# VHH binders against Dermatopontin (DPT), part 22

Target 1, 183 residues: Dermatopontin (DPT), of Sus scrofa (Pig) (p45846)
Amino acid sequence: QYGDYGYPYQQYHDYSDDGWVNLNRQGFSYQCPHGQVVVAVRSIFNKKEGSDRQWNYACMPTPQSLGEPSECWWEEINRAGMEWYQTCSNNGLVAGFQSRYFESVLDREWQFYCCRYSKRCPYSCWMTTEYPGHYGEEMDMISYNYDYYMRGATTTFSAVERDRQWKFIMCRMTDYDCEFANV
Key: E = the ipSAE of ESMFold2; O = the ipSAE of OpenDDE; V2 = 0.75 times the mean of E and O plus 0.25 times the DockQ between their complexes.

## First folded at step 15 (VHH; framework vhh_7xy4_2)

Design u2 (from p2 with D32H I100Y V105Y; at its last look DockQ between E and O 0.14; V2 from the best seeds 0.00; counts 0 for: placed apart)
Fold by ESMFold2, look of step 15:
Structure u2 (fold): chain B 183 residues (1-183), chain A 123 residues (1-123)
Amino acid sequence: as target 1 above (183 residues)
Amino acid sequence: QLQLVESGGGLVQPGGSLRLSCAASGFTFSSHAMAWVRQPHGKGLEYIATISGSGGDTYYSDSVKGRFTISRDNAKNTLYLQMNSLKPEDTAMYYCAKRYTIFGYTIEYFDSKGQGTQVTVSS
């Protein structure tokens, strides 16, 4: 367990796409199946349940030409109460999330599960629009562009609404080996 | 790992016919809708035909409707595209795709940087 609240990470499950990976205030740990990456993020906001969110995710296999991941890791923690911007180090792609809730700040800390695909490098990166579009709303980010992969996210916080908006960082990956270990 | 392997492309004269095949493995083929997608050289992708897992429902883009027929053989894990009355505009790299339904939305899995199967319609 992490922190004073005793909210353990929840293990990955095979729920339908209508399920949630966490209850309000609960920590969770979600990993895509091996060889898959996150392609969708869904969330609902519960003001009365600690100004927290329940999350769900979906994954898809990477293309055959990208091959198998060579290594995977949990990225550095982004602490609760902070606005932040993070991408996977070592040119990794996002293949999962884990998070823990802290009642004292009514907020969560976050980590990405990142996987490196050989010597491929990201390029042509862009950020999505805000999710949700307005504080307190349902968030439903679906990748419509198969040729782009999630590299990370940035998030901002409203002290008035006690909620976050997210932008996801999406990049293409080279079809050739690139000499840079971290782009 | 999930594999989709296209074949059956080639050079054909306008008005001719070709039949493309897609060998599928690494998933329960009959449980998933499939699609054909094409990419003309230097141009964007076009989703041209889809077929349900059972094979009972099909959909075609206006550019190929009436000329192309998508079909599948679930016993052989194979998807087909019969292309008739071919036009120079049909010249493209062709890919087969597995459909995913995620949170009520449809997205297509295919390898746009894979080999595909080239169709060239020229005199």
Scores: ipSAE 0.531, ipTM 0.771, lowest interface PAE 1.6, mean pLDDT 86
Fold by OpenDDE, look of step 15:
Structure u2 (fold): chain B 183 residues (1-183), chain A 123 residues (1-123)
Amino acid sequence: as target 1 above (183 residues)
Amino acid sequence: QLQLVESGGGLVQPGGSLRLSCAASGFTFSSHAMAWVRQPHGKGLEYIATISGSGGDTYYSDSVKGRFTISRDNAKNTLYLQMNSLKPEDTAMYYCAKRYTIFGYTIEYFDSKGQGTQVTVSS
């Protein structure tokens, strides 16, 4: 299937991408195709349009060794205006995002779509750097190590800048079923 | 439907040369980085060369650097691999591979490869 590896590799870019999933101030619901997880997040900020962001996501098939997703679900909503930390429950992987914009706080609420793969467990988790690096900047987070999967995120909201910074929680997954329901 | 068809493989003596071709169809060839990967019998896949969509950038593994040359003709939707100074250790099934692209970024994964062409280097 998908996911054949080719190291060593040097990156080069094609900047002709405009696959935004939303317009400013509009809600959206994005889900990866079945058997895929989110591996990249892109966003641009527009101060004039309600200090809101357009978002784009990219998915990749999970390796065959991980198997098919056993179940998928929407996590609890993370409220606008608040900072939050969340990982997919039941050792799930992030396979989508849902969001709604709130004019009252010039911010968005967020909800993860998560998929579990058998009883695999996350390990060697780490948080990415902040995205964007500075408020108002473009976000361009791409996981270049595809042994790692997005388990969740933490985010801070600036009431001054009316923008958010994100850190994504990336984890490896065991190649065997573990006994822990949610690590 | 995306299709990659490799050709040009064969049996050669050590020190010999081969030129592999890959005919691509079913996608915008020039918009995608392409790669050659190989798989020795009983072993895993090995990346050996990649080329940008425009052909302006090429990258090689250390194992083939200086001996192999990856190129492309976007007008013909064809990828090439010129293999010189072939060694027995170059014996493998060679695959043409379409690199995976995310947000215009080429990543180390490839999402498609052909059926392959066998290259055997032996005395």
Scores: ipSAE 0.194, ipTM 0.580, lowest interface PAE 1.5, mean pLDDT 88
ESMFold2 (binder alone), look of step 15: mean pLDDT 80; pTM 0.806

Design u3 (from p2 with D32H I100W V105Y S112R; at its last look DockQ between E and O 0.13; V2 from the best seeds 0.00; counts 0 for: pae E 14.3 > 2, SAP .67 > .668, placed apart)
Fold by ESMFold2, look of step 15:
Structure u3 (fold): chain B 183 residues (1-183), chain A 123 residues (1-123)
Amino acid sequence: as target 1 above (183 residues)
Amino acid sequence: QLQLVESGGGLVQPGGSLRLSCAASGFTFSSHAMAWVRQPHGKGLEYIATISGSGGDTYYSDSVKGRFTISRDNAKNTLYLQMNSLKPEDTAMYYCAKRWTIFGYTIEYFDRKGQGTQVTVSS
């Protein structure tokens, strides 16, 4: 379905602006356009500029088989300073991120923006490798396979490194009607 | 709903000029690098120019360097391509693209089912 919207992915060397959604320690709220979901997460760590990360996201339209989203919402906050695991409730897909930095804990709180696609359920779920692979490294997660959708993440926090590693939860969606509220 | 709508193409004599526009909606325009891409009839896509989200950095392919100028108006969510000294070889369908840069990789979104804007340089 992504091919009907042109060339969703091409590999070239970078000669342009990075498109960061936030400055160091700045809060941000990012939503994909309506009918799109997050397909890439990029981040850099700036030790000298406050030991925080700048973030960038890419979105792509969902395939026709999913239809239009019926509901979208912000999930409950995952508080700074904690390890956590969260998926979008109600079989939602991740379509955005919201975050605020807290100097008292040297970490960020997080929320997913989630969108439900009518009567489709996730299945065949798996968890990515760690991003970044080592604390302080650049993070560059790209979904090249449009059959998988981001459902959420698990993350660990290091107070010593003042950084997080992430694993994203990726699932397929059924091609038949499914009425389970959360899978 | 992401939309990129190209306009300003037409028929022009060799040596002439055109200014293309791309109206963008459905995303935060000023936060993303943008590009112009062209496709001559029956050939593959050709990369033309890119501009940073702020407009401060530009890059041009060798085939258009010195003749074309990419610019943007972030208040109007509009991308431009000023095309001077046009040649028959510039004849193509022109598309604008939303561009991401991810650590050594570029991700670009094109709507090839959209009409783009045709530029024809002839006679």
Scores: ipSAE 0.000, ipTM 0.131, lowest interface PAE 14.3, mean pLDDT 79
Fold by OpenDDE, look of step 15:
Order: sequence, then structure tokens, then C-alpha cells
Structure u3 (fold): chain B 183 residues (1-183), chain A 123 residues (1-123)
Amino acid sequence: as target 1 above (183 residues)
Amino acid sequence: QLQLVESGGGLVQPGGSLRLSCAASGFTFSSHAMAWVRQPHGKGLEYIATISGSGGDTYYSDSVKGRFTISRDNAKNTLYLQMNSLKPEDTAMYYCAKRWTIFGYTIEYFDRKGQGTQVTVSS
């Protein structure tokens, strides 16, 4: 059974190289399996390869109480070279990413894949710290509290470093249907 | 197909001992941290012990520390839980659990547990 958790023991690192969803300078489209949402994001930066990043994602099944996704869609594109803030519309949860690399700005555009779960509403939202901590560093964001779901992200782009920092928007979801279409 | 099959449970008097086993199959056993969790009847799951893939690192909850020992035999794809000085409060269904690994990190969650073996401590 997915999603079971216990006491917060110290993290054990079993170093493995999971497959990246993209090559440098290449676009990609990643979607979680049906009924799953993104819970982890990993990325490595390569300055020599167009100051670009390879990305990897991990998904988890949503709790049974949340039910099956009622609708999934792709959000609007966030342009390369721009800073942006975006959450899934209609109280959706992030269930995938789409990206395209642009040589002209040495940056990527981004698009969220979002899934709505009935009429559940987000609450107790917060933003993570910056990932990566510093430009050029490996990015490794893992949600260790699976009561929280990724609703979106905000990101800044450094024209000097030609890299982005991310903050992910994490929210709890109500265990009941709410009246608000989008919080 | 990933399988975890627990065994060794039973009825024991307070102060007694039991040794639980878990036969694992369907995945590279030695590459994954494993855990024991338990669930008393009508209560939630309790995380009680975890062991790294190599067996070099072990962690215990305060409730079982000093009394329980988690170990593994990677050659046999088997996880063990030696339970000594058992108490009535140790009565529960005990599950073998495969720890969830994301990007090479083993986190506090598990992605699979067996059907469990019942441990009852009673005088």
C-alpha cells in the first residue's frame, strides 16, 4: 500500500541514478501515472550543455480518500526567460511537467499538468525553500509529508547564471468537497 | 510480482520472545531498506524498526528499542525481527514493509507491506 508512513527516521541514501526524463537542450513531457501526483523533483545543471538541466520526477498515488482524478489538463505555458508564479487552476494538483528549451535565452518554458480531485480544496499552503539552494547546484526536492500536495511553483531566472531557482507550493486538501472552484 | 510474506507470529506470554521472518521476492532485496510496522487492533500503524539495504544501519522506535532487533539475510531475501521481553502492548499485527526509495533516498514511507503475522502477548 502506497502512502503508509511511520516515524521520521533518518534518511538513508541509497545512491542510484534514476533515468532522466530529458537530455540537455531537449524538450520533454512527463506525466504521472493515473491517480498519482508529483512528490519529488530532481535536476542537475550542465553549464556546458547550454546551461540546461536534466530533470527527473517521482510520483505517488493519492490517498483513497481523495478518490480518482475527475479531470486532468495542461495549464498555460510559462515562458522562458521570465519569472513566474503559477498554481493549478480549479484546485488541481501537479501531476506532470512539460518543458521546452530555448537556445536564445538558455532557458526553458514550462507547463504544468494538473489533475482535479472532485471538489476538494487546498488549504494550509506554504512554499518550499529555494531549489536548488544555489544556481548551478543539483536540485533535489522531496516531499516528506504526503499530506501535502504540490499545487504549483514559483521560479526566478538568473540572466547571469542562466539558471532557475524554484519554490514549490504545497497544500493540504480537504477531505470534503468545498464550494470554491479555485482557492 | 513483488511479494512480502510474514511468518513467525503467535501467542506468547509476557516476557517471552518471538522471531518474525519476512520472505521477500519480486525485487532486488539488498537494494532496499526494509522495515517492520505493526498495527494493534483498532489502532493505526506504528513504525517500529527499519534496516538499510546492506544491513549496516538500523533504527528503532522508542517503544521497542532495546527489546527488538531487526536484521536481514540478503542471500535468502529474508527480513527478521527478533522480539524479546514482549509486553501485552506489543500485541498487534506485524507487517514487513519495503521502504520507499525516491531518487536513491529511502524515506520514512513504505510502498509495500505484506499480509502480516499476528503477535499476541497475553498471560
Scores: ipSAE 0.060, ipTM 0.467, lowest interface PAE 2.6, mean pLDDT 88
ESMFold2 (binder alone), look of step 15: mean pLDDT 79; pTM 0.805

Design u4 (from p2 with D32Y I100R V105Y; at its last look DockQ between E and O 0.05; V2 from the best seeds 0.00; counts 0 for: pae E 13.2 > 2, placed apart)
Fold by ESMFold2, look of step 15:
Structure u4 (fold): chain B 183 residues (1-183), chain A 123 residues (1-123)
Amino acid sequence: as target 1 above (183 residues)
Amino acid sequence: QLQLVESGGGLVQPGGSLRLSCAASGFTFSSYAMAWVRQPHGKGLEYIATISGSGGDTYYSDSVKGRFTISRDNAKNTLYLQMNSLKPEDTAMYYCAKRRTIFGYTIEYFDSKGQGTQVTVSS
């Protein structure tokens, strides 16, 4: 279900002027500012505007205990028209998204922007519920537990609905040096 | 052009009921969570209720929980607020909002032409 609703008499900064990083069927490349990771994913579906989604992301600095990212990269591409499961390699955390729309399949291909932190390893991982809960709905995933970091996602494609449901893979990171290259 | 048009307000006695409507156009209504917010005279905006795009998930502020019901008809592009057991403190201008939420605390949008609908609860 959605996170807490309310009017706390403050508003947080949006990372886009109009709230969306892309127009319908437009390719996009979104990276969090240096040292930040994705903490929220919002999307709307536009059936009449091309059966595609517009996306909005929010980023937050990692805690000082994680230090600075040691390297960042674009992960292997996930092809349009396929369901897939992917986490960032090398124990990376998701810090961005890149996507292109393909008219031939009426769907998008996807890549994560991943950043590795100071020999820390993910643990205690779980997957969110489906976002959206039903095809065609708005999705609004927010990490309300700041101990968890997005590692990747799994997603399914419906040829009938021309839409995707997502589950995001969320993990804690160790507070000690972990020498595994990828867990 | 995105538009949200509120209606159904009026004068009502304490304990009475009203049903507010919000007609939406210019966007795919069923794809968005929607909210009702209100502004008592001389005060800031207060969030009161939200509903998911499908209508399956709802949330209410403590001030209206149990008395108000948010609903939507996606075939008619219309958002509703059923207000029961009205109290004088419910007196306010009521606005429909298309929800944009980051971190669970933001009401992002009123229709640029939105006038709201006045609800007045008075004996």
Scores: ipSAE 0.000, ipTM 0.150, lowest interface PAE 13.2, mean pLDDT 79
Fold by OpenDDE, look of step 15:
Structure u4 (fold): chain B 183 residues (1-183), chain A 123 residues (1-123)
Amino acid sequence: as target 1 above (183 residues)
Amino acid sequence: QLQLVESGGGLVQPGGSLRLSCAASGFTFSSYAMAWVRQPHGKGLEYIATISGSGGDTYYSDSVKGRFTISRDNAKNTLYLQMNSLKPEDTAMYYCAKRRTIFGYTIEYFDSKGQGTQVTVSS
């Protein structure tokens, strides 16, 4: 862990040079550095480029108290054109994304990369608002409370707009090992 | 190489004033929000002030609001903390910290801080 958490959040817009992990219509595989989890998701929509999105992610080191990830894996694929709900199995945290684009449905399939931290359990889970707020819009989802971790997401697909809205599942993690394999 | 070097600390009497400086190098200073944090001996870090990259926005903890002023000179890559009406409870090691930016948003995380400068307020 290379930093510390600060005072209560206030949003300030700073200059940044963020790239994209993909080009439109292209697949990608993104993984956080070891010991980090996804804390932010950015995306822009391009109607002309197959109604596809470019994506970018940001990761954050997990607290030292959480320890090192005990194992990491790729979850099952969520198919293009379908709505889905998925959380990391085995109480894992989202540490990456994999996706490929399908021309036939103008949509992407998705796969989570998950990391488990000992036998810690999620609690106080909630779902974010919809991202983007409206189909076709840019989205910036940033977890401002770093006591919460991304456990998964749910998403809806509009066959009309050929776009998806996302809700991310955010949970706290116990500071002790629990007996539940997958809460 | 990113470097933050604090200066200006010292011993002052209650009610006195100090002006801390932080010389920054190794990154585009104006692109990042900066903060002052302090750590009293035997206690955790306290986030006391933040300033946006442009300097247009500032935030203060309740403990220092009205007494401390955070500012920056981007041309000099320097962060400042004007501390007035100092109290014994302000005694701490003071650090300047580079706030982390994600997608152009400043988050509650800072990824680097200096070695600090000691401020002691005592009669």
Scores: ipSAE 0.378, ipTM 0.682, lowest interface PAE 1.1, mean pLDDT 89
ESMFold2 (binder alone), look of step 15: mean pLDDT 82; pTM 0.825

Design u5 (from p2 with D32H V105Y T106K; at its last look DockQ between E and O 0.41; V2 from the best seeds 0.00; counts 0 for: pae O 2.5 > 2, SAP .686 > .668)
Fold by OpenDDE, look of step 15:
Structure u5 (fold): chain B 183 residues (1-183), chain A 123 residues (1-123)
Amino acid sequence: as target 1 above (183 residues)
Amino acid sequence: QLQLVESGGGLVQPGGSLRLSCAASGFTFSSHAMAWVRQPHGKGLEYIATISGSGGDTYYSDSVKGRFTISRDNAKNTLYLQMNSLKPEDTAMYYCAKRITIFGYKIEYFDSKGQGTQVTVSS
């Protein structure tokens, strides 16, 4: 990771009143407000409800230096039951999620909502640890670092546990326009 | 509509002083901790100071501790940063940041609509 800015924060895990974007077995579409990107992902697992998860997201405004998003779009769908790796095309940043639940596989398909900021390029990318740490557990991924943005994710699916683990791809963005369309 | 408007930056010589202000609107100012962050040109953001909603607690990065003082006037919805003994390495764009709560975590962000205020320390 880039570093710790050292500002104080408190960790509190209260999932009961988290304002989930979905009910179990239901699809959802979440988009950050304009000019914001996803900085946190929270989820709880319910084995009895189709081995499904409820999700919640938090967004944060991008720095003024990054400018306004030049365009936003929905990426290709990642199919349920499959493991996948995806980053936003055109050096975009993740600004939302769309998902649909499939009973046949007890899993969800996923689609990123991405926003591009001029011709800025990602660099110093890293992949987070697995979320959740173990199948069936609650997951709570929060990016505290101002400099890092979610570019995408990779995920594995357990056919036994009927759950997914996620790793999020976090990158810095250049403060200048680069010549690369999709780094 | 949340707004944070920074002011007070400028050009100063090493050892000089500046006082930055941040006018806040669009939210209950006194209910939120506030912070100052800075970004040198071509570099990432750096947290430098935080103050609680009431103003009773302050935190500083090591890089500015002893030189900078964060304060607030809740009646005026204004955040301040008194910068003394300025150094060339303090040259940066300075932004006012609002603490937010994300899933029970308290973190800061700055308003993307804010322009910041440029501080340049040079002989």
Scores: ipSAE 0.062, ipTM 0.454, lowest interface PAE 2.5, mean pLDDT 86
Fold by ESMFold2, look of step 15:
Structure u5 (fold): chain B 183 residues (1-183), chain A 123 residues (1-123)
Amino acid sequence: as target 1 above (183 residues)
Amino acid sequence: QLQLVESGGGLVQPGGSLRLSCAASGFTFSSHAMAWVRQPHGKGLEYIATISGSGGDTYYSDSVKGRFTISRDNAKNTLYLQMNSLKPEDTAMYYCAKRITIFGYKIEYFDSKGQGTQVTVSS
């Protein structure tokens, strides 16, 4: 499974976590503690509760080589009912999520909480596979490599399933001063 | 403020010994398994050893088993790696890591671009 790293034991999953950020249909605002970024996203789908999802997130401190965030902000809203692609502006890293549910459209609007790390630029970016792999399934997206940071996401919507699949945009950050305003 | 600070690296001849230390702060040290990882120049990361929070269980990669010993002093919040019978292949930057659990997944946290401690085994 994880031959690149030579682990002496098998990694496993325990889905008994009670730490959901929201109830179905409930709006929420989640921010990592200062100096931390989102490293994991978990979600479960409930068709009977408005074709909606409960969400959970995990955060980890950024390494000392990245420094402290210089500014943080909420990015422009991504409206319900649309497929969209968004990264944090100004080379920001995702440090939170905000969402509201709309019963009339059975969907959510979304915003990223973004934090900039001065003089550091993203590079070697890649997009994850789809989460969930099939509409209506549970999803667990975990960044096992702490060299990669979440920059944003893209989502697609199925009108038949009334659910979204997500792909997260993951990038490394330079360890040298980088003066590009946004890459 | 979570910190892991490695020290004790240096230049040593083949067959020599070296002891690495890792000073930990910002978390309950004895509650977490700890690990050593290394990165040879121009190569990927290699997981080399793990020790349980109590120190009672240890695991080693095949590349170091029998030569390296991981240990910890929970009173001093310090992790150690005793390296014996060193080979040129052991030349790498060494990092200590905290084992964490996210959504039931066990992962190793460390700063791969941080200070680390360099071990160089050369005649």
Scores: ipSAE 0.369, ipTM 0.653, lowest interface PAE 2.2, mean pLDDT 85
ESMFold2 (binder alone), look of step 15: mean pLDDT 80; pTM 0.809

Design u6 (from p2 with D32H T101E V105Y; at its last look DockQ between E and O 0.36; V2 from the best seeds 0.33)
Fold by OpenDDE, look of step 15:
Structure u6 (fold): chain B 183 residues (1-183), chain A 123 residues (1-123)
Amino acid sequence: as target 1 above (183 residues)
Amino acid sequence: QLQLVESGGGLVQPGGSLRLSCAASGFTFSSHAMAWVRQPHGKGLEYIATISGSGGDTYYSDSVKGRFTISRDNAKNTLYLQMNSLKPEDTAMYYCAKRIEIFGYTIEYFDSKGQGTQVTVSS
């Protein structure tokens, strides 16, 4: 399930205050600092620039009780133009994103960077509302509660709007090691 | 260097009042939401009050709502907690906490707190 895919591009950071990790039509690779997970996703849409989005992420340290990440990996690629559902394997938490833009479909492929914390298990998972609320809109997904972690996401693609809506999968993690490899 | 120094704690009888202060330094105080959290002995931390950077918005836990008032003086880099109608269950170490803001949104997480000031409510 693990993908070893290295994009042939370098990440370009926007030095503006908005902190975008990419330019339109450009790929990017974003990873949280060690021991941190993604807690927020921001994006703006630009119809003129290939119906593409700029992305920004925020990370937060995991609680001390969760310990250090035991391993991290890149998940399989989710192809452009397709709808998909994916959670980190092995009960991992989302700690980064890679993406590449495809002109042929005016869409992006996506890949999660996941980190596992011992043998902790997710529970009380829920799926967020759609982000953005409407195609073409800006999106701000913020995890306001530190008890919830991003496990993955599902997304739909509109061939008409050439945009995606996202739902993020948020879970709590056990404060003990469980027997399940991937819940 | 970021510093948060709480003061004003003490021993009071039930029904009494205390006013806690927190002196902040090492960061732009007015740009950050602040909170009071407390930890009873042997128990976990509890958020009890939050105030926005400007002071325009305040939030309280149900356990202290109507009794406690969080405020701030940005000119003095000081956070306050007025505690009225104190109860024995309010006994705890009280901490001043700097809230984390993401993309301009305040999240539950805080990245720093002081050493705390002990509040004991007992007859």
Scores: ipSAE 0.214, ipTM 0.589, lowest interface PAE 1.6, mean pLDDT 89
Fold by ESMFold2, look of step 15:
Structure u6 (fold): chain B 183 residues (1-183), chain A 123 residues (1-123)
Amino acid sequence: as target 1 above (183 residues)
Amino acid sequence: QLQLVESGGGLVQPGGSLRLSCAASGFTFSSHAMAWVRQPHGKGLEYIATISGSGGDTYYSDSVKGRFTISRDNAKNTLYLQMNSLKPEDTAMYYCAKRIEIFGYTIEYFDSKGQGTQVTVSS
C-alpha cells in the first residue's frame, strides 16, 4: 500500500533540503516542490544501524523552456532484496523518492515520484558512474548541468555488503513536442 | 517563476565594445552569486565571469580577464557584462546563470535552451 506509511514526515521543505529525510530503518516519502526536479542525491551508510542509509535530496526548478509539469505520479514499486532498473513511465522526470526498510533482508523497497512535462520527450540518455564508488561509502551525486534530467536509476544489491550501488539515468528533454514515449 | 533574460548582444567589429544585461526574477537576487557563461558555436560551455551576491567579489577566466567587467545592480535585479577589446574568439551565445550551493557543491543554473544573447565579432 503505497500511501499507508508510518513516516515521521517533515512539515516543510525549501527549494533545497540539506537535512536527512530519514532516520535509519525509517520509511520516508520525499517530493520536490511543484515544478522542481531532483538534481542531487546524498547518502551515508550506517552498518551498525541495520546496514541502512540516511538520504538527502535537493531540487531545482525546471528551466522556463521546459515549462511546468502536466501530471505527477508514484511509479511502480521496486521490491527490497532485488536488483532493478526503472525509468519513469510516460516520459516523466524524477521529482522524488519513497522508500521502506525491511529488517528481514536489511534492504529497502523504492519508488520514484515522476512528473511529465507536457509532450516533451527524453533523448541522449546515459548512466552515471556508480554511487557510491564502493559499498558502504558516503555518496554525493550532483547534477552540474540542467541540460540533463534524472529519468530513473539502476541498482545492484550486495547480500554480503548489505548495501546498494546506484547508477542514475540522465536524459536531455526535447524543446519541441513529440508524440512517442522513450525509455 | 525563476527567470533570467539576457539582452544587449549584437554584431561588432574586432576591438569594439558591447554591454550585456540580464534581468532576473523569481528569486532573491542579492542573495546569490551570478555568472556569465558563453557557448561558441560547436564548442562547449565556458564560464567566464562570476560576481558575489553583494557585488564585492569577482572572478574572471583568463580568456576575458582585463577586457570584461561583471557588475550587478541589486536594486534593479540586473546583472551586467561590459565587454571591451572584443576578439573574434568572443563570438558565442551568452547566458547569465544563478549560482547555487547544493550539499557544499556550487552549480550554475541557467536555461541553455533559452534565447540567450548572441555576440558576433567579425571583420
Scores: ipSAE 0.435, ipTM 0.677, lowest interface PAE 1.9, mean pLDDT 85
ESMFold2 (binder alone), look of step 15: mean pLDDT 80; pTM 0.805

